# VH-VL binders against Late embryogenesis abundant protein 31 (RAB28), part 2

Target 1, 262 residues: Late embryogenesis abundant protein 31 (RAB28), of Arabidopsis thaliana (Mouse-ear cress) (q9lj97)
Amino acid sequence: MSQEEQPKRPQEPVTYGDVFEVSGELADKPIAPEDANMMQAAETRVFGHTQKGGAAAVMQSAATANKRGGFVHPGDTTDLAAERGVTVAQTDVPGARVTTEFVGGQVVGQYVEPRPVATAAAMEAEVVGLSLQSAITIGEALEATVQTAGNKPVDQSDAAAIQAAEVRACGTNVIAPGGIAASAQSAANHNATIDRDEDKIKLIDVLAGATGKLAADKAVTRQDAEGVVSAELRNNPNLSTHPGGVAASITAAARLNERADI

## First folded at step 15 (VH-VL; from M5 with heavy chain F27Y V108Y)

Design N3
Fold by OpenDDE, look of step 17:
Structure N3 (fold): chain C 262 residues (1-262), chain A 119 residues (1-119), chain B 110 residues (1-110)
Amino acid sequence: as target 1 above (262 residues)
Amino acid sequence: QVQLVESGGGVVQPGRSLRLSCAASGYTFSRYAMYWVRQAPGKGLEWVAVISYDGSNTYYADSVKGRFTISRDNSKNTLYLQMNSLRTEDTAVYYCARHSRWGTYMDYWGQGTLVTVSS
Amino acid sequence: QSALTQPASVSGSPGQSITISCTGTSSDVGGSNSVSWYQQHPGKAPKLMIYEVSNRPYGVSNRFSGSKSGNTASLTISGLQSEDEADYYCSSWAGSNNYVFGGGTKLTVL
């Protein structure tokens, strides 16, 4: 009767530091099942599927091992993951699309997809297509954020970004009472007192109809985008911009305007 | 909510003219480029024409060039397609579509209006 | 202008993953990131599903994904559902100030 060697229960939990190049408190945290699920959901949201050999798969494997070892239980989540989130963000750079995966603000995965160098003819075609439009304004970029991050609770980084955008649009540092910046700040302050995200004020509540809420508007420039990005980053403890958020939308607008030579 | 409503379709004889309209609402019409796209019965989508936000630039498919004219009245939030010298092969559902502000794609479509060219 | 090349039809069972290809040239699909995908149910207007190769509009299911390699773009639908049965068209800006559609693919859910 060959004693099937029961797979030796791992003596130690698989931590984030064991599988990813992370540091600090996160590195010592056992990977929990809900962390892996969050990453899986995030990957699926961005890619349409989980990446083979990606962060989600690695996390699932680790979480499974940890469950078997009794180090984590179904439904467990790491506090850092719960507090800071698990996110997958895509950024287009010249010649490539970069997808970055984050746990608690730390990079756990990165993918670079080369973009084909556009032929001269194709580039011209794109420019023509873009030239069919008027320049994208700051107000339009803010409104567009509703489509990409409308359900996000407003936080201080959002409020700062919106304020920076309004200042750029209006050419004044004065926050108008009842303006979009004031509304965003109020929302952020309110949300800080609310425990449940579902009860918090969302970006859609602030940014809907943004073009009509601004005292003045203008075409987005690179400098505008840089200013808004800086504002968002300074007020985000994770030192990152929210994918599809205010800074991202303004940046996208700036890039499109540049490409269209507008 | 963005709405595009095509009208003006009907039955016409070859060689005749027809004018289609597309009424836009729910957004600032004057800031968006607009398309006409058609679909013959049981066939695929075919690009027909595009017009810039201000009407200053227009482009046409080779199949309609010289016969069709795309235009717009921003004060009326209306897109037009003047179709002259109609042919049987022009029989199709004609859609108006909005050019997205964020790229080179069509983000909203109307329900279409049927144009039948028959003797 | 020659349409982008799509298979005439594809089929799959519920829960499966299917892929629709769209093949163009270096002057359209291969040379640009302007590839879009549209879904059209019978008697309905087209709906934007993917733009710029791989981006999903707000409200589009994450079951839909797009990619590109060389002159071929691909639409992948995972976890196939009965409601996915429709015609799918790829499109792209092309040289000489033209916009071009693929020939369309009929997706049947078995």
Scores: ipSAE 0.617, ipTM 0.822, lowest interface PAE 0.8, mean pLDDT 90
Fold by ESMFold2, fold request of step 18:
Structure N3 (fold): chain C 262 residues (1-262), chain A 119 residues (1-119), chain B 110 residues (1-110)
Amino acid sequence: as target 1 above (262 residues)
Amino acid sequence: QVQLVESGGGVVQPGRSLRLSCAASGYTFSRYAMYWVRQAPGKGLEWVAVISYDGSNTYYADSVKGRFTISRDNSKNTLYLQMNSLRTEDTAVYYCARHSRWGTYMDYWGQGTLVTVSS
Amino acid sequence: QSALTQPASVSGSPGQSITISCTGTSSDVGGSNSVSWYQQHPGKAPKLMIYEVSNRPYGVSNRFSGSKSGNTASLTISGLQSEDEADYYCSSWAGSNNYVFGGGTKLTVL
């Protein structure tokens, strides 16, 4: 279904249930133009282009038909897509890279890119190696960002991502005084007044020793990664995440924790 | 600053036992799997054993299985290798090393302790 | 258990690039991302230079790079310097729940 647009009368809206295997409220929602734009941006960020015949293309075609039929207007967004987001996630499995696309937390597309076929022994060895360790925590994933993006100047998207991570680690809406979220927000505000990047406060200045700075910590889950990714996306003017940044590190940790469970 | 310090090496006769220890500092020891790796004089690296972060899983090289036991005490931040029924081919520098959080590789190593098994 | 095959030695002049190979099987190199490279100077402990085929840990020079093609992983050192003279080992967590090192490669800077 994700490769072919469903035939619809111009006088009925094309819904998510018409073109994707989804359920509940989403299945009855007309596909809106901004939903399609969000998916196109997410696919472009991950693949460098939109996928021909993929979820973004199907959504764009459906949204165009819905505009012509008067069921939606330019700039409209389905409430579930606006609230819960549109995401594209990649997972490496033995023999393949799997890309999964979500709208409102439900799968609307999945792509499998072949890689060298692994033996059963290779898959078992990877799982055993990953399972030798305790699950990666939010604090540990934040510290790991120092390795991949430590020299990046702190901006508002970083501060939002770090806040989302700290709230999830500690289980509280209250931002701890002297916590890493407070430090990140102060750094982002300060950096907005600084001209030279080398003079800006960097992610390493905020995230080094994050496990010791958090009031509490927990193993990273897929839901944690989705929340942190969403926060980083919404607070970046380019509506994308940073390569090797906070969301990327949290997502990598969640994927490793899930693979170790198999 | 991550530090790993091995001790307990020495000269021992074949058939006897030795216990090596590795004192860890500068990180949360109880969250990391740990390795023993040995290197015979003038030779390459040989993996000996690995132990999971909580001690519940252990794996051994075939050359030492049944004779060596890896263990840990997370309250003391210490890794151990009990070496029984020692043979002359066990003569080596023994390193402890830390398992990475991000994959199956060793990101930090100790400086090693020499074990010499000779008659 | 798997064994990883490396050349016994390699040499290069200062400023040149050299490549050290590490050949295994589909279960330890070809189908796995768990290949690492270690540098060992005489009398010293090994040091991690490359992890998961191609990533450099913080503080390792960008002159070191890693790659993989088929069942062969490669370590490339560009801009060769006298300090690079050392033994180099590849490694992987191989099938049968064993960690394996290659036999080692002695790099000589001429």
Scores: ipSAE 0.314, ipTM 0.646, lowest interface PAE 3.3, mean pLDDT 83
Fold by OpenDDE, look of step 15:
Structure N3 (fold): chain C 262 residues (1-262), chain A 119 residues (1-119), chain B 110 residues (1-110)
Amino acid sequence: as target 1 above (262 residues)
Amino acid sequence: QVQLVESGGGVVQPGRSLRLSCAASGYTFSRYAMYWVRQAPGKGLEWVAVISYDGSNTYYADSVKGRFTISRDNSKNTLYLQMNSLRTEDTAVYYCARHSRWGTYMDYWGQGTLVTVSS
Amino acid sequence: QSALTQPASVSGSPGQSITISCTGTSSDVGGSNSVSWYQQHPGKAPKLMIYEVSNRPYGVSNRFSGSKSGNTASLTISGLQSEDEADYYCSSWAGSNNYVFGGGTKLTVL
């Protein structure tokens, strides 16, 4: 009579930290069924279907396991997901669409879809639109980051990117007291001591009015973008740039300026 | 905070002229292209004109071409729309809107000023 | 200049999701990523809700999302609220230095 080894009840719940690169309180939270459902709904809304092997699928699997283990119950929702939501956002960048999946404000998935370069007609239309404007400056790019990543807590990678941007704008390696770079570094340091993201200093707090906070400003070049990207990457343990973040904004500005032949 | 305030609207007879103004504040006006957009009563939005940041380039909708002139005074942070040979179909709320630095969209709008062309 | 085509009206109940379509041509919606969406409450100025097909400005609710397929752009509003009742306009940069709006869609929250 072969004792069918009862599948060992998982001794521990599957947490967000087990399956995603998340930190803080979320990392220790068991994935709940309603969290997974919310992500599934969000993916379906954005993609028209759930992504195979995507965040929703992973979350569903985890939630199912957690239910089997008795760690979560049907209808359960993680407090962070309930409070901050589960969202899937798409951002179009030149040549690509970036889809980012969030749970409680933290990234749990990211997809980059190459997009065909706009048809010649589209390019012409875009170029004409760009001819209406002067070159985008570093300060303007920093301010624009507020629109795309304003609610992001400032971290060391952000601070490094902002410092690189300021150095490029001002042409000096000296960090001015009370400047944007100094403020960003202070924010990053402060945030490192704070556990809750809602209590952290956000990019909007640092970069709002950036054009007026810089001692000098200049049109963004490709070299500037490369420098800022490098700074952000070097100070990010994941060796990635934040979508819509500082480096991304500067890069976008550089591209726009190049198109305008500015 | 970015603010756009239109003025100069009123009631005019067909064939007459009117000049609208848009006062901009809260940002560096001289760096942004600007739009005029109008909305007839109970109707949709209609693009009217656009002017480059330095005023060197202007484009117009066919419906107003040759009659309307968009201009700006960057020293006064003011956008203008000179409307000549006004027609009854020009009756609308006229909005000024800011062109985003990052694409071909309007990121800030004024509250509009009403122009009524009637005999 | 032919306006982009929108449904005249759409309706939904609170909590539901609705989609507004915006159909253009290969020279406007299909040819560029310049599609934007504006919300307009009665007697108010338009407000930018979506730019470049799917991007949300800071402060715009994540209930609003945008997409595009071919010559048709779509605005989706999830978790419909009473405050969402407004007119919605799509727009696109068109060839020959023209900007074009859709005809507008009246959204009613039932």
Scores: ipSAE 0.507, ipTM 0.777, lowest interface PAE 1.0, mean pLDDT 88

Design N3
Fold by ESMFold2, fold request of step 18:
Structure N3 (fold): chain C 262 residues (1-262), chain A 119 residues (1-119), chain B 110 residues (1-110)
Amino acid sequence: as target 1 above (262 residues)
Amino acid sequence: QVQLVESGGGVVQPGRSLRLSCAASGYTFSRYAMYWVRQAPGKGLEWVAVISYDGSNTYYADSVKGRFTISRDNSKNTLYLQMNSLRTEDTAVYYCARHSRWGTYMDYWGQGTLVTVSS
Amino acid sequence: QSALTQPASVSGSPGQSITISCTGTSSDVGGSNSVSWYQQHPGKAPKLMIYEVSNRPYGVSNRFSGSKSGNTASLTISGLQSEDEADYYCSSWAGSNNYVFGGGTKLTVL
């Protein structure tokens, strides 16, 4: 019995869906104190400090609010953060480094920073190392997306990016019915009616073995990356690209190919 | 599935030669740079050599330069290490490893083959 | 060329977190994104655990993570298990013709 105030309003926990663009089971999970601690540790490992206004800071604020509201306790961790982890990954794009932050396999943050000027010795070593490899192809870049976004459910922006990539690899404007673009489009359409992300078709299901599925292939150029980025952006309601996604992988490949020519 | 299998190790006397092979499968061998790395008994890993995807560039650790030759046959999906003028300090397990497409690191390693140089 | 310095050994109890350091120079660690970590069990080949400082390859447990601050890279293993007992090596592509490994760290699970 605590009858001290007449106008009492319901309080709800702050969930991942309230503060991040996530879906499925994660979207309904209250942000827990240990989730925030894991992200802080991950950001510190990558940046050397917690990012002001970044995912860890947002999670810390939400977890504190949830603790005050009695929805979580100190040391609590969501099952998805405990099972699938909290990860921070980096990839290079032209002129910048993109850092992507994951909880339970879903993106909760993206940070783009200018790459620091490397020492002359470190830059020389990088150029020599890159010169040892052959040019990365569109098919290879699509396959590599599996490592950074393989568990991401396929959506319309992914399908558009994959289509742009396949068209450029094959030199045709016609989408082959059995090609990877067609498969990605079908997956995106199917997923639009599915509630649980675990039941959705993932990028790995479409992109694994992409080099063997393309009718033709070519080295990634800067122009290819620009086209794929544009396709991903224009087909995302938020007008953004997916961190570690198709556009990011194609852009990274184009950048590496450009540097290897030196 | 990427697979790398070394062979050709054995016991040889100092001053003799030995040729190691690394058979590659499960990927397009001709698109990847390749490494040899060795590990003396009870010691750490030591890089030996690297060869570019097409064989046009090679680099060697100072300890083996002038004595060892890395090579490849892309038609046979095979990496080689020719080891001449062998010394007792060359005794080690020799691994082949694959250069990643995304950066300068070794994403797959073979099982290793033991080379023993003794009188 | 510059050596990567690792502690010779580290130990921890099951369930604890441990960190293995790898210290180099600005050319091989501080200004380089080529730092990687390899695990090696006795009698086995090395296995890639972390690439490009902090990335985990598919199939590697999320208990493993990597980071860098200044000229020191770190491998952190959380929730330590007996199977983690192994040798750990950091590496970098340092200089135009020189790939380097750290001296290795023996992890003992008590």
Scores: ipSAE 0.314, ipTM 0.634, lowest interface PAE 2.9, mean pLDDT 83
Fold by OpenDDE, fold request of step 18:
Structure N3 (fold): chain C 262 residues (1-262), chain A 119 residues (1-119), chain B 110 residues (1-110)
Amino acid sequence: as target 1 above (262 residues)
Amino acid sequence: QVQLVESGGGVVQPGRSLRLSCAASGYTFSRYAMYWVRQAPGKGLEWVAVISYDGSNTYYADSVKGRFTISRDNSKNTLYLQMNSLRTEDTAVYYCARHSRWGTYMDYWGQGTLVTVSS
Amino acid sequence: QSALTQPASVSGSPGQSITISCTGTSSDVGGSNSVSWYQQHPGKAPKLMIYEVSNRPYGVSNRFSGSKSGNTASLTISGLQSEDEADYYCSSWAGSNNYVFGGGTKLTVL
């Protein structure tokens, strides 16, 4: 009689914090089956299918483990998920589609997909469109961020991204007094002392007229984008870039410039 | 702030010519492609032409091809539309619009100038 | 070039949500994410409300949203207000170096 080693019951539940970069109450919550189902439904609605290795899949695995451990039961849902929702949202940015997955208002997944050129006609249109434009500069990309994230309160990740952008634009690591990087950092520091978002300094306040605020400027390259993205990520506890934010704008610019060189 | 101001509209007879201008301000004009779009009275919007930021490329709607010429003077921050061999069906409010650098859309529009072609 | 297809008119009461459709082909609406929406009040210039299918320019109310499925793009206006009464045009870059507008939709707020 081969003693079927009973799979060791997990001693602790799999929580959101175990599998995702989340904080607060959500981080300590065991992942529930209905949460996973909600995410699956949301992914299917947006993508037409569940993403391989995506949040839904991860959540399902976790929920299954939790069920086996007796930490959750069929039909259970996390109060935060129930109250604040499980959602998948898509935002189109220049050159890409950003899909963000949320549980209880916190990001649990993010995907960036290049915009597909689906048809020959679309390709032609894109080529024509690109032929109409000059290379986008770092300053211009920063200014453009106002259109997509102008109302966002400036935080440390924004400041870091802006600093990285300025460094790359100017070719110097020295933060100029009164420069856009300094302004962004000041804004971020100030905002950290403010409770209400309405009272915080916004990206528009910093990035408006960015081209004129830079000592030097240059066309955005892929390397520039990578640097700015890295800066934003390192200074974001969630290790994510803001959709339509600084890094996103620079990345979009880089992509457009690369395509224009074809 | 971005401003576009069209001028040069008026009443002309069929077969005549007219030149429209669009004065741009509040941004670096030379870095943006520009459009002309028209709207006949009580009708919808119709694309007329587009010109690249440096004027090196131009495209026209079939309805105006061979008759209209889009041009620009970046030193004067001005867009032009030379309209020759005007027809009654060319009667419209003509708008200049800025091409966004981030996609194929028009992010800013002028107030328009009325062109009336009548015998 | 054939205009993108829009309903001639739509109506709604204040506070309601309405949707305006814009139907094209695989060479325009379906072939790219270049769909934009413009609002035009009587006697005024068009205003960009949505670009690239679903993006809102800074300053545009979050009551306006855009989406696309297949060859049909949609503009949704939630919480309808009297000020929303206007003509709405969709547009798309089309093949052969053309830009095309929809026929326009008149929105009436009842």
Scores: ipSAE 0.584, ipTM 0.809, lowest interface PAE 0.9, mean pLDDT 90
Fold by ESMFold2, fold request of step 18:
Structure N3 (fold): chain C 262 residues (1-262), chain A 119 residues (1-119), chain B 110 residues (1-110)
Amino acid sequence: as target 1 above (262 residues)
Amino acid sequence: QVQLVESGGGVVQPGRSLRLSCAASGYTFSRYAMYWVRQAPGKGLEWVAVISYDGSNTYYADSVKGRFTISRDNSKNTLYLQMNSLRTEDTAVYYCARHSRWGTYMDYWGQGTLVTVSS
Amino acid sequence: QSALTQPASVSGSPGQSITISCTGTSSDVGGSNSVSWYQQHPGKAPKLMIYEVSNRPYGVSNRFSGSKSGNTASLTISGLQSEDEADYYCSSWAGSNNYVFGGGTKLTVL
């Protein structure tokens, strides 16, 4: 019933500057639905499909939030995207393929994918290195978020992601008092009332010692990562996951466990 | 939080043996692979050995194969390096380091213990 | 044992950017995601600065960045400060199940 505990619509438009490293006039423009459609079409022309984690997915999420908040309408296009276009370009360099995505002539995404020039020995060495360790657990991945995003103020998307992770680790939807999810939700609620970021509760304050705070734990699976990513994305006003955040750490753990066959 | 403390270094004659220990605290030792890395005075870092979390796999630098043995006791949270047939070129500060959960790199290091091999 | 090649030294003035290179082979740098960078101040243990080519651990300044092209990895330090004066080592786990370090680069801040 409390407005502070309920999911909220965005109260401010999501702009290109909020989600991409862009400058000038574009940085202040709300991301519009047709901009996202144009990027999806451009990605499809180049990749043969929409790229997971690409600029189109980010723009689609932002445009949806902007529609939900009343800041844009279906069919709206940012004037810079309409006039200068949306482009996806690929360049092959030794050992990698670089994909660059543009809106209005500015880079909104750049992705480097390794193009194997490596020997079978290099691939086998990676597997051996990963097999030296035991499988990564949900608790360990939560603790690792301290190392990648520990100074980030806790927000609602973090709390949702942590709750999804704890539920999966423990196999129950009953949130333990004094558990990590309860602590994260309290921190998010508290931070909503705090003006200065330096005074806010940070991820390190909630996630340090996570393995000892969980009632049960398990090795991270791909299904776990999908659930945590969904929770973080759905509860972020910018409709994206946080780099190095909770979902990122859980996803990385799942991928490493799969590569090591652990 | 994480602490790694090496011990067992000292001065020893060529041909003799030493055993180094690394006491680990602040994390679940038995879940992590561990390394020994050495650094001769005024020189760069040289990897010595690695041991898997359960002790089942070990790998060594060519310079120490057959002379050094890495081992661990997970019940005591302790990593060991048995150094036999020591040579003058083994003189170095010896560090223990923890294998990251996220890839093959060393995320925490001890302060090191000095081994001097001289007559 | 396979070696990673670094320049012996680099220098720069406060506020400038400098780059330290680390050159290996396709098996240790070009085709590997395991390239890492360590900083070592005199008399201290090394500290991890960059892992998996370009990632920064929590608490490492965003002035440090990593990249690679072909068989060469690079550590770039922008906005150079006096506390950056240290030795820097690249590393990789590659070929023949060996962990290798570069020879090290001494950074002097003028």
Scores: ipSAE 0.277, ipTM 0.612, lowest interface PAE 2.8, mean pLDDT 83

